# Designs tried in a protein design chat: VH-VL binders against TBCC domain-containing protein 1 (tbccd1). Part 13

Target 1, 147 residues: TBCC domain-containing protein 1 (tbccd1), of Danio rerio (Zebrafish) (Brachydanio rerio) (a4qp31r305to451)
Amino acid sequence: PPGSRLVLMSQVCKQTLAKDSEKLNDVNIKLHRCSEAFIYLLSPLWSVTLDKCRNSTLVLGPVRTSVHIQSCENVRVVCVAGRLTIGGSFNCTIHSLTPTRPLLLPGNASLTLGPFHTQYPTLEDHMASAGLAVVPNLWNQPLLFGV
Below, E stands for the ipSAE of ESMFold2; O stands for the ipSAE of OpenDDE; V2 stands for 0.75 times the mean of E and O plus 0.25 times the DockQ between their complexes.

## First folded at step 4 (VH-VL)

Design s57 (from r11 with heavy chain S102L, light chain S32Y S92Y S93R L94W; framework fv_remtolumab_arm2)
Fold by ESMFold2-Fast, scan of step 4:
Structure s57 (fold): chain C 147 residues (1-147), chain A 119 residues (1-119), chain B 107 residues (1-107)
Amino acid sequence: as target 1 above (147 residues)
Amino acid sequence: EVQLVQSGAEVKKPGSSVKVSCKASGGTFSSYAIGWVRQAPGQGLEWMGGIIPILGIADYAQKFQGRVTITADESTTTAYMELSGLTSDDTAVYYCARDYGLTWEFDYWGQGTTVTVSS
Amino acid sequence: EIVLTQSPDFQSVTPKEKVTITCRASQSIGSYLHWYQQKPDQPPKLLIKYASQSFSGVPSRFSGSGSGTDFTLTINGLEAEDAGTYYCHQSYRWPYTFGPGTKVDIK
């Protein structure tokens, strides 16, 4: 069923990784301890979690449910997502299109938020596939929790 | 439909603890945030804390830190609030409330649980 | 913490009159202000979210306005069923605080 598969990407270091495969459609992605990496996942995804990533750039296709960023440092994320949560992270920049308010959990410092500005050829099809084609963008309305 | 059903009224002695449950039905439990708000007799609403089950994260208002624990069990779609070291100042109605968008406006509320602390 | 103050604290009103309740924040909260109605021995009910957006099923006589530090809840044509206590609530910054409430009675 959609949203049942998990792909773990662990210790992607000093690499550029680009994927746009139909095999990633409706998949849960976990990125763990990636560093000095440029990661492009240009498919409609179910969820994305970043944990303990450093000095990296992530460009994501539309994410149906959530993007969760935890314990990251000097990371840039570009995404369209149903929801965005950020905790324990330092010097990160997130450019997002989210119909819900970004949730800022405890432990963040030096975060920069901006609007989603990226284009790629199949983006509109992927946004429709993820249920995000005609939604407002609340990127500039973050909510603080426990800070 | 979305429903939040809380456990029944409690009468407690000073120094004891109380654990109130909040069972959610309708919708995906893991997509909710559950907050806890109390109201002392004749007083206003006071936010105690909340839990975000999908992240396994709970947070608490400072005046309750060390005395309150908020947990959730996704298998039974139930959130819990446990308050320890009870005093007469803890006599109140305790509400759980849902936030579907993780934005802390509370769209659905439990019926409330009355906790009375007396000798 | 952000402190919310409400005025008036109590109002007794004839049916069909206009009621205005003010909520002031100690610092700017944008539009992250919500209004609840509570009747005796009942849980609060969400009326207005984000200063001016009506929650589903709420009668059109209820409206909200304001931004920054000054917010107003208006009941245009009070009905008997509207008796209760009205609370404002900010979700701009943790801890998420409530106003002290405004009690509205029908006379």
Scores: ipSAE 0.006, ipTM 0.506, lowest interface PAE 13.2, mean pLDDT 84

Design s58 (from r11 with heavy chain A33T S102V T103D, light chain S32Y S91Y S93R; framework fv_remtolumab_arm2)
Fold by ESMFold2-Fast, scan of step 4:
Structure s58 (fold): chain C 147 residues (1-147), chain A 119 residues (1-119), chain B 107 residues (1-107)
Amino acid sequence: as target 1 above (147 residues)
Amino acid sequence: EVQLVQSGAEVKKPGSSVKVSCKASGGTFSSYTIGWVRQAPGQGLEWMGGIIPILGIADYAQKFQGRVTITADESTTTAYMELSGLTSDDTAVYYCARDYGVDWEFDYWGQGTTVTVSS
Amino acid sequence: EIVLTQSPDFQSVTPKEKVTITCRASQSIGSYLHWYQQKPDQPPKLLIKYASQSFSGVPSRFSGSGSGTDFTLTINGLEAEDAGTYYCHQYSRLPYTFGPGTKVDIK
């Protein structure tokens, strides 16, 4: 069933990882302790969690439910997502297209938010697959929570 | 089908505590936020606080700070709201509600739990 | 905290008439306002989110408008099933607050 599989990517270090496989369609992704990495996951995804990642860049295909960034440092994230939450993170830049307000949780410092302006050949089809094809972008309207 | 099922009615003495449960089904529990809203008889709605289960992070309305604790157990897909130091002013229906986004748009609500505080 | 006020407190309306409910915030909240309907002995139901966006499955006779401090919920052609109490809700900043409610009865 869609949204039932989890792919764990731990300790992706000092490398470029690029995936655009249909095997990632509707998959939950967890990236844990990745460092000095460039990660491209260009498929319609179910959810993405980044935990304790550092000095890395992530470019994500549309994420149906949520992108959660926790305890990250010097990370860039480019995403289209139903929701975006960021907590415990320092010196991170997020370029997003989200129909909901980004939620800024306790422990963040030096965050930069910007709009999503990336393109790849199948993006429009992936946005439709994730239910995000015709939605407003509230990237510039973050909400502080728990602070 | 998304459904939130709350624990049954409670009758409590002044000064005691009450713990209400809210079990979620029909969706990914961790992807939601769960809020708690109460309503005294014949009165309006009052937000008490909420939790993001995947992070274990809760926030509370200042009025309830120190008296309310909101927790979640992902393994049982259940959120809890515990209110201490009960007085007659706490007699109300207590609702849990899910927010699929981050803007507290409560799209699904529990049936409510009646808490009566009497001496 | 941001205080929301609603007018009118109570309105008794003939079916098919237009109903207008106003919500005013004590300070600017942008468009960070939701509208809920509550029927007796039931939990509230989300009608309008982000001041003007209809929630899924809500009849088209319901619409919302406004920004800043002044917001309006309109029911264009009231039906019998629309009897209930309507609440505005701001989420611009913590603590999130609700308006006192507007009760709509059918004549």
Scores: ipSAE 0.007, ipTM 0.578, lowest interface PAE 9.3, mean pLDDT 85

Design s59 (from r11 with heavy chain D59Y S102L; framework fv_remtolumab_arm2; at its last look DockQ between E and O 0.59; V2 from the best seeds 0.00; counts 0 for: pae E 9.7 > 2)
Fold by ESMFold2-Fast, scan of step 4:
Structure s59 (fold): chain C 147 residues (1-147), chain A 119 residues (1-119), chain B 107 residues (1-107)
Amino acid sequence: as target 1 above (147 residues)
Amino acid sequence: EVQLVQSGAEVKKPGSSVKVSCKASGGTFSSYAIGWVRQAPGQGLEWMGGIIPILGIAYYAQKFQGRVTITADESTTTAYMELSGLTSDDTAVYYCARDYGLTWEFDYWGQGTTVTVSS
Amino acid sequence: EIVLTQSPDFQSVTPKEKVTITCRASQSIGSSLHWYQQKPDQPPKLLIKYASQSFSGVPSRFSGSGSGTDFTLTINGLEAEDAGTYYCHQSSSLPYTFGPGTKVDIK
């Protein structure tokens, strides 16, 4: 069933990883302790969690449910997502297209938020597949939660 | 050490095309994007477009769409900008510049290539 | 397209003085604004990215501030080597655009 599979990408270090496989369609992705990495996951995804990643850049295909960024430092994320939550993170830059307000949890400092501006050949089809075609972008209206 | 080295100066006739190269060294070519910015004599900076080699994607400013083609060759770690239908308004210094995070802040720049269009 | 305007167009400054350059965007760009320095016959060099983040190796006298539509580059104690033209650049939306530049000369 869609949304039931989890792919764990742990300790991706000092490398470029690019995937655009249909096998990633509707998959949950967890990236854990990645550092000095450039990671491109160009498929319609179910959810993405970044945990304890450092000095890395992530470019994501549309994420149906949520992108959660936790305890990251010097990380750049480019995404289209149903929801975006950021907690415990320092000096991170997120370029997003989200129909809901980004949720800022406790512990963040030096965050930069901007609108989604990247494209790739199948992006429009992937946005439709994730249920995110033709949605408003509330990237500039973050909500502070729990403080 | 990151370095972008561009091809030499060109003098072109109106109506012709020019192809400028930008060879990258001191870093993984696929790990970053290359933008192209021009500057007419005594004037400011104008973004033309760029390419993200690992994504196989080029972006163009609308003003140049149909006249500019930006490509990359990973085997030679070289990006190219080709501009067609040249007029005197295209006389400028053309720069390539690196974006390490796909956000188009330009952290390292090539030395520039002067293109002069004259009859 | 987003239009960036800079003020002043030109400033002639005595060494050690404080220089303030402003950049205004025609619509909100968040913090997606970057500052470059260009010296004659040289390519631009990045000074400040994302409104306030100093690039590696840039002297501490350079600082940036602002968000939304109003941004400022400050040089606190101008040195002789700081003469040049300063450009702002927005990366909030395509096409990316630059301001017209501010030329700073030393008296």
Scores: ipSAE 0.013, ipTM 0.618, lowest interface PAE 7.4, mean pLDDT 86
Fold by OpenDDE, look of step 5:
Parts: structure tokens; sequence; C-alpha cells
Structure s59 (fold): chain C 147 residues (1-147), chain A 119 residues (1-119), chain B 107 residues (1-107)
């Protein structure tokens, strides 16, 4: 069922990865220890986790539940997501459209939040399928926890 | 070292078209986006559009929609900007610039291509 | 579209003095404001990204601040090589517009 599958992408280094596949639909993505990578995952996803990624750019299709960024450094993330959580990250920039307030956990430094303004031909359909069509954007209203 | 090298100056008649090239080297072409910005003599900067080669997606400013075509050739790591229906108002220096994944801050720029439109 | 304005249009400054350039957006753009320096017959160069982040290789005398609609570029101790035109640029929404520029000359 949706949200039951996990795709682990570990140690994607010094490469560009572009995926636009139905195989990614409603899948949980985990990116682990990616470095100097450009990653495009242009499908409606269930959840995305970035863990210990560095010097990388990530452009995501709509994420139905949450995007979680943990222990990342010099990472740029472009995403539409139900929820956004960031912790323990340094010098990261997140361009987001999220109907919930971003949750900033402890350990962040030099964090930049910006609005989502990316588009691709099937984005609207993907947003609709992810339940994120026509939602408010609270990208600039973060909540600080334990900071 | 990242470099963007553009084609040479162009002199065009009104109503004609111009196609400017921008060859990228020193980086991974498919990893980035290429934007086009022009500057009329003594004037400011104007964003025209851009392209992400790996995705084959181009974006245009509404002002130039239908008159500008931006393409890219990954095999030669070259981006192109073609502008049709030229008028004297199109006389300007045209720049290509490197962008990350559609975030649109430009860290590397070409040397510029002067396009002069005159009868 | 988002319209950016800059102040002043022009200023002539003595070396080592402080220079302040302001950029105002017609609507809130958060931190999606960038600063470029352009010298005659050269392409623009990125100085500050996302309001306050210095680009690689940019001297420490350059700094940026602000959020929402009001932004400031500061040069603490102008050098002769800093003569040129400075542009603000927004990447918040299409089209990605630039400010009209501020020309800085050296006295």
Amino acid sequence: as target 1 above (147 residues)
Amino acid sequence: EVQLVQSGAEVKKPGSSVKVSCKASGGTFSSYAIGWVRQAPGQGLEWMGGIIPILGIAYYAQKFQGRVTITADESTTTAYMELSGLTSDDTAVYYCARDYGLTWEFDYWGQGTTVTVSS
Amino acid sequence: EIVLTQSPDFQSVTPKEKVTITCRASQSIGSSLHWYQQKPDQPPKLLIKYASQSFSGVPSRFSGSGSGTDFTLTINGLEAEDAGTYYCHQSSSLPYTFGPGTKVDIK
C-alpha cells in the first residue's frame, strides 16, 4: 500500500540523479550520506528523509507527508511537503511550499528558508495526487523546538 | 574552473532572429540550469528565461513568451537562446549564467554577447 | 511581477567610507534577495545570496541584511576596486526581476 515502501539512496556522490517514474509514487525516500550530488525526484512521494548529506541539491516532487532534514551541511532542498522538519543542519537552504509551520529542531545553524517557486509539466497533477493542491504556504512561519 | 563562453557579437535587421550560444565547461553541465539575462545600453538587468538541460524544461519570462526559445545540447554542454521578431528595443548585451536546481541565483556568468538591431 | 527599487541611484564615496545601498520589494520575498556587482564592460558578479550569505571569494567588507521587503547591502570601508553598479535581484517569484541598480563612484 501507499507509504509502505522504502527506497534507500546511500552515498550518492559526485553525480546527478534524475528520476521521473511511477515507481517512486507514494514511496518513502531516504537519502543517506549523499555528497556533491544533484538529485531530482519528480514524482509524488510519501515521505523524504535527508540524513547526513553534504554539498548537495535536492529537487523533489510533492511529498504527501513530511520532508525531514537531519544533520545536513550545505544542502539545498526544493520541495512541496505536508510537513517540514529540520534539525542539526548547517548552512542549508530550503525552498518550500508547506501548509504547516516548519519545525526547527535543535542544532541548526545558518539555515535559510524560502518559498517554493519551481515548476515542471506534471507538478499540478502531482500536487493534487499528494493532497497538496491549493494549500496555504507557511514556509516563513517556522516553529522552534528546544533551540 | 567553471566557465561560460558565449558566441560573438551580432548585427541584425529588424524582424530577423538571433541565436546566441553559451558553452559551459569546468563543471557538470547536466547538474545545473542556464539562465539568460539581457542588458540594454546604460540600462539594468532583465531576466529572460532559463533551462534545466537534464530535465529538458525551459522557463520564460512572460514578456518574451512566444518570441524566445531556449534550448540545450548536453552532448556539447551548450545552451542556446533564440530571439525572433527583433526590434531596436532588443539591442542589448545578452548574458548566460549558471544556476542551481531552479533556485535562480547566478554564480557564474558568460562574457556577454552584444546584439545590435538596426535598419 | 515583483518590483524592486533601490536607493540611492548614485553615490560618490571617499575611499574607506561606509556605503549603504537599500533595496525594497513591492511585496514580501522573505530572504530570496541577492546582490550583484557589475563593473563596466563586465558581466555581473554575485556578492550576496539570500539576503545575508556571502558568496565564495567575496571580501568581508561586503555584507547583506534584511528580510521581507527591505534589504541592505553594506560595504564597510570602500575600496577603489569597488567602484561599479550594484543590483538587487529577487528569486521569490516569476519573473525573477532585478532592481534598477545603484552606481557607486570613488571620489
Scores: ipSAE 0.263, ipTM 0.769, lowest interface PAE 2.1, mean pLDDT 93
Fold by ESMFold2, look of step 5:
Structure s59 (fold): chain C 147 residues (1-147), chain A 119 residues (1-119), chain B 107 residues (1-107)
Amino acid sequence: as target 1 above (147 residues)
Amino acid sequence: EVQLVQSGAEVKKPGSSVKVSCKASGGTFSSYAIGWVRQAPGQGLEWMGGIIPILGIAYYAQKFQGRVTITADESTTTAYMELSGLTSDDTAVYYCARDYGLTWEFDYWGQGTTVTVSS
Amino acid sequence: EIVLTQSPDFQSVTPKEKVTITCRASQSIGSSLHWYQQKPDQPPKLLIKYASQSFSGVPSRFSGSGSGTDFTLTINGLEAEDAGTYYCHQSSSLPYTFGPGTKVDIK
């Protein structure tokens, strides 16, 4: 059932990981304490949380619900997501396509926001399955809360 | 330091094919996409396509679809571009370039490979 | 396919003067526009990414602006080493096209 599984990726260090398997379809992903990692998850996903990751790059297929970036340092994220939330993060770069205003919580410094521009063969099909095929992109209209 | 080193210049007859190599060093080959861009003498830059080596997924500009094949070999950290059915219009310098994180901004470029198509 | 046009095709400029190069996209590309400098017999070099973000090591005299369909590269105080051809490049949709180039020469 969509959104019922959690895949936890903890302490992925100095590794490049790429998955485009249907087994990731509609799963919740949590990346915890990853360091010096390059992670490509090119499937339609349910949600993604990055927590305490550093010096890493994450490229995601379309995320139906939300991408949460928390307490990260020197992290680059490329995503299509229903919602984008960032808190407590330093020197991070987020390229996104999102139909809601990115929410910037307290504790961020040196954030760079940019538009989504990643392409791969099944991207449009994945965007449709995530409900994000025809939506505006509000990447440059963040909502600042408590900052 | 990231370096992209390409194969040497080639002279080809019309109707033949050419395969240009692009060896990456000084970085993590599987963490990048490699794009191919050509430039005819005295002319501008033309994007041909690219590849995501870790996934083996190649992309092609529609103009080149059916004539170009882009591949990569992770074990040798080398990308390849093969162009078939050559005509004199294919005389150009062919560049490979790194695309960091599938964003298609090319931050490191190979030295270029001159391909001359003449009878 | 997104067509980029550049203006001017060529300009000859006195050292220390300001150079302005424009790039226009046939449809909106947001900020997914990049600028490259190419000198004779060399590969292009990235100058500006995402319309306005300077790439590492690029002199501060280079700056970019714009969004949507209209973009500008500015060289504030041209130096002799800046002679070359400048290209814009869009990464918004396939194929990722380049502009035709603007040649900048020193008078």
Scores: ipSAE 0.007, ipTM 0.585, lowest interface PAE 9.7, mean pLDDT 85
ESMFold2 (binder alone), look of step 5: mean pLDDT 89; pTM 0.911

Design s61 (framework fv_roconkibart)
Fold by ESMFold2-Fast, scan of step 4:
Structure s61 (fold): chain C 147 residues (1-147), chain A 119 residues (1-119), chain B 112 residues (1-112)
Amino acid sequence: as target 1 above (147 residues)
Amino acid sequence: QVQLVQSGAEVKKPGASVKVSCKASGGTFSSYAMNWMRQAPGQGLEWMGWIIPILGIATYADKFQGRVTFTLDTSISTAYMELSRLRSDDTAVYYCARDYGSTWEFDYWGQGTLVTVSS
Amino acid sequence: DVVMTQSPLSLPVTLGQPASISCRSSQSLVHSSGNTYLHWYLQKPGQSPQLLIYKVSNRFSGVPDRFSGSGSGTDFTLKISRVEAEDVGVYYCMQGTHWPYTFGQGTKLEIK
């Protein structure tokens, strides 16, 4: 069933990882302790969690439910997602298209938020598959929690 | 050795579109981001965005979002920049340049393509 | 966006004399890796820009050792120990640490 599978990507280090497989359709992705990496997951995904990643760039296909960024440093994320949450992170840049207000949890410092500007050949089809083809973008209206 | 060769000069009327090509030779085309810059007559350099050939991923600077499209044809190691709804202030020399993706410097540049927009 | 400011904008130099160009950024360019992504380019008259120095102080392949870069944080310098005729052109600093990439306004080096 959609949303039931989990793919764990740990310690992707000093490399470019590019995946556009239909095997990633509607999959939950967890990226843990990735560093010095360029990671491209160009499929309609169910959810994405980044934990303890650093010095990395992530470009994600549309994420149906949520992108959660936790305890990351010097990470650049480009995404379309149902919801974006960021906690405990330092010097991160997120370019997003989200129909809900980004949620900033405690512990962040030096965050830069910007609008989604990225394109790839099957993006429009993947946005439709993730239920995000026609949505407003509230990237510039973050909600702060705990200050 | 690494060389980027761009298409020739173009003269366009306001409202038209232009498509500039940038063909790479020497080295692995797909391992690098291709960046696009422009330079208006007598002015400095302005970054427009980049495309990663291995994935066909393009990212655009805010000023050009909605008017510029970056594409590629990996079978001939060629990147393209198409700029639409041209205005007179789009008159500039347009450059492609390679970025070794992990270091973010532009190590090799094309020769430039002059695009003139006039009535 | 990070603003890159160069000085001087115009630099007349006598052949064989040293030259120095300054570049200042509105924000620190130190990346978490410890690297500083500040690069220098030269645009000779009628030509495309070419890379001279990358990551503050590293000379690009084929660049003469009379060129050197230094600096840290927000303040950077490009030095030419002995200016040659072929060094004429406009010098640009560029930062790659922060999105979007930005260039300085350029310094035109001319022979007196």
Scores: ipSAE 0.000, ipTM 0.524, lowest interface PAE 11.8, mean pLDDT 85

Design s62 (from s61 with heavy chain S102L, light chain H98Y W99Y; framework fv_roconkibart; at its last look DockQ between E and O 0.74; V2 from the best seeds 0.00; counts 0 for: pae E 6.9 > 2, SAP .517 > .496)
Fold by OpenDDE, look of step 5:
Structure s62 (fold): chain C 147 residues (1-147), chain A 119 residues (1-119), chain B 112 residues (1-112)
Amino acid sequence: as target 1 above (147 residues)
Amino acid sequence: QVQLVQSGAEVKKPGASVKVSCKASGGTFSSYAMNWMRQAPGQGLEWMGWIIPILGIATYADKFQGRVTFTLDTSISTAYMELSRLRSDDTAVYYCARDYGLTWEFDYWGQGTLVTVSS
Amino acid sequence: DVVMTQSPLSLPVTLGQPASISCRSSQSLVHSSGNTYLHWYLQKPGQSPQLLIYKVSNRFSGVPDRFSGSGSGTDFTLKISRVEAEDVGVYYCMQGTYYPYTFGQGTKLEIK
């Protein structure tokens, strides 16, 4: 069932990952300790977690639930997501479309938030599939928690 | 049929810049990555980087970082490679090549553009 | 950077005879996806490179079945069962697993 599968991508170093939509549809993604990586996951996803990634670029299809960025350094993330959470991260740039206020947890430094600015041919369909087709964008209204 | 047509040969002085174009036809330009390689006279092939047209995201080899710029004009299905601060050892045939499906195989290549750098 | 080493660098072959080119990488080319992005190109005299084999053993469209690729990890081989005149040129292996993507030195195939 949707949201029941977890795909772990760990220790991706100096690589580009680009997987097809059928394999990624409604899957939970965890990126762990990726370094100097370019990751393109252009499909409706269930959730995405970035943990201890550095010097990397991540472009995501619409994420139905949440994108969680934790302990990352020099990471660029482009995403449409129901929720966005960032903690313990340094010099990261997040371009997002999110209908909820981004939650900034403790430990962040030098974060840059910007609006979602990327598109691909099936993006609108994917946004609709993820329930994010017509939503407000609160990318610039973060909430600070425990800071 | 997919075809990549590059701009003509260039002759430049050291320190100048060169901009090579690569026009795609017969396929879907925005769906795949455009790679750039070069080949010095009598030498092998060297990968310079790539750009994903649909995303507008470019990645450069470290050797060329800060000196090369990939750009696009999607309205005419054209990719551009600009190399600045030219040196004599930049003399080479420069190729654009399409990556179909982001699988890192280059299935279609341009005819190449000779760039000669000499004083 | 991943170093790609081809052997031999020069390959004189009699028409109709088989040919074999080796390509060795300095580290395993198994990508995080599980794929192995090792490809073979042929650059005929005065032409642009053209794709022959992708992902170790897959023939590109229009490539004759006399061409075959094999290998795994760090050792790869391109074979031509019966060399024809149109096979003359420089063959390159390339890895697309790690940045920067790198090519072998090239193997020049000539007819004796």
Scores: ipSAE 0.760, ipTM 0.902, lowest interface PAE 0.7, mean pLDDT 94
Fold by ESMFold2, look of step 5:
Structure s62 (fold): chain C 147 residues (1-147), chain A 119 residues (1-119), chain B 112 residues (1-112)
Amino acid sequence: as target 1 above (147 residues)
Amino acid sequence: QVQLVQSGAEVKKPGASVKVSCKASGGTFSSYAMNWMRQAPGQGLEWMGWIIPILGIATYADKFQGRVTFTLDTSISTAYMELSRLRSDDTAVYYCARDYGLTWEFDYWGQGTLVTVSS
Amino acid sequence: DVVMTQSPLSLPVTLGQPASISCRSSQSLVHSSGNTYLHWYLQKPGQSPQLLIYKVSNRFSGVPDRFSGSGSGTDFTLKISRVEAEDVGVYYCMQGTYYPYTFGQGTKLEIK
């Protein structure tokens, strides 16, 4: 069933991990304490959490529910997501396509938000699988909570 | 037949910038990562970083962060490497190489571009 | 950074005889995926490098059967069963497991 599996990627350091397999379809991803990593997960995903990652780049296929970024430093994220939430993060850049307002929790500094700028051959099919469209894109309309 | 053709040799003064081009032909440009390496005279190879045309994302080795920029023009299947604030120890042959499937198996290399930095 | 150490650095070989080049890494090259991204390149005189062996033991397309690769973890070997004149050049091992990606210092193969 969709959303039933969790894939944990912990302490990936100084490595590149690129996956576009159907075996990642509709899984929950948690990236924990990754550093100096380059992670490309080009499948339709259920949810993604980045926790305590630093000096890393993450490029995601469309995420049906949410991308949550917490306690990260110097991280670049490129995503299409139903919802985007960021907290406790420093010097991070997020390029997104999202139909909901990004939620900014307490503890962020030096965040850069930008529009989604990536294309790959199966992107449109993956967006359809995740129930996401190219409009509206509310990347530039963040909402502050708890600040 | 896949070919990578680089721009010609250049002579530069310290403090200047150089931009080396790498034109791909005989295959799809946007499907592969383009890597840049250099080789100082009489020395081994050094990886400088990569750019992924399909994703438009560049990654630089720490040593070159802040001095090097990778760009591309997909309409003419060409990748570029620009190195700024040149020093004499930047004298080297610079290579582009195609990465087959993000596995660091550089299956095709450009012919190399000699960049000489001297006053 | 992962240091790649080759030996010998200079390898004079009689035509038709075998040759062996060692490559050692400062840490295990086994990637989190289970693959080992250890590759071998040949740079012939006046040419750019060309891929010979990828992922330890796989010959790249068009590479003669006399070339073989082996090893695991931190210790890798390239063998040439019978050296031919066209094999002259500098051989490099390279690791793609850890950023930054690094090359060995090279082994210059020469015909005596």
Scores: ipSAE 0.022, ipTM 0.651, lowest interface PAE 6.9, mean pLDDT 86
Fold by ESMFold2-Fast, scan of step 4:
Structure s62 (fold): chain C 147 residues (1-147), chain A 119 residues (1-119), chain B 112 residues (1-112)
Amino acid sequence: as target 1 above (147 residues)
Amino acid sequence: QVQLVQSGAEVKKPGASVKVSCKASGGTFSSYAMNWMRQAPGQGLEWMGWIIPILGIATYADKFQGRVTFTLDTSISTAYMELSRLRSDDTAVYYCARDYGLTWEFDYWGQGTLVTVSS
Amino acid sequence: DVVMTQSPLSLPVTLGQPASISCRSSQSLVHSSGNTYLHWYLQKPGQSPQLLIYKVSNRFSGVPDRFSGSGSGTDFTLKISRVEAEDVGVYYCMQGTYYPYTFGQGTKLEIK
């Protein structure tokens, strides 16, 4: 079933990793302790969790449910997602298109939020596949939680 | 047929900037990353960085960070490499090359642009 | 940075004889995807480099079957079963597993 698979990408270091396979359709992605990396996952995804990553850039295809960023430093994320949550993170930049307000959890410092500005050939089809084709963008209306 | 055509040779003074163009034809520009390399006279190849035209995202090797800028004009299928604050040791042939699917195999290369930096 | 070391640096060969070039990396080139991004290029005199072999052992389109690549981890080999006059030039190995991408110093293949 959709949303049941988990792909773990751990310790991707000083690498560029690019994936656009239909095998990633509706998959949960967890990125753990990646550093000095450029990661492009250009498929409609179910969820993405980024944990303890640093000095890295992530460009994601549309994420149906959520993008969760936890304990990251000097990370850039470009995404379209149903929800966006950020906790425990320092000096991160997120360019997003989200129909819900980004949730800022405790422990963040020096965050920059901006609108989604990226384009790739199959983006519109992937947005439809993820249920995000025609949605408002609330990137500039974050909610502070746990304060 | 895939073809990358680069701009002609340049002679520059130290401290100047140079901008090299790489025009793609065939099915290359919108779907692939463009890599930039250089080769000093009688020396080996050195990677400078890459840009993904469809995303507008560029990556630079640390040695060139702050001195090199990759840009693109998708309307004319052309990528540019601008190198600033030129030194005599920047004298080299500069190459663009295509990376199909971001697998970092450079399958098609431009003919090269000789940049000479002399006082 | 990952250091790529080629041997020999100069390779004189007789026409019709086999040739072999070694490439060693300072660390394993196995990528997190399971692929090994080790590629071989040929630069003929006065020309741009051209791709010969990608991901260790795959011949690029149009490359004659006398060229073959092998190896794993840190040790890689390019073989030419029968050297022809058109094979003259400098051969480079390159790793695409780690940023920054790096090339070997080149092996110059000469006839005679």
Scores: ipSAE 0.151, ipTM 0.718, lowest interface PAE 5.5, mean pLDDT 87
ESMFold2 (binder alone), look of step 5: mean pLDDT 89; pTM 0.911

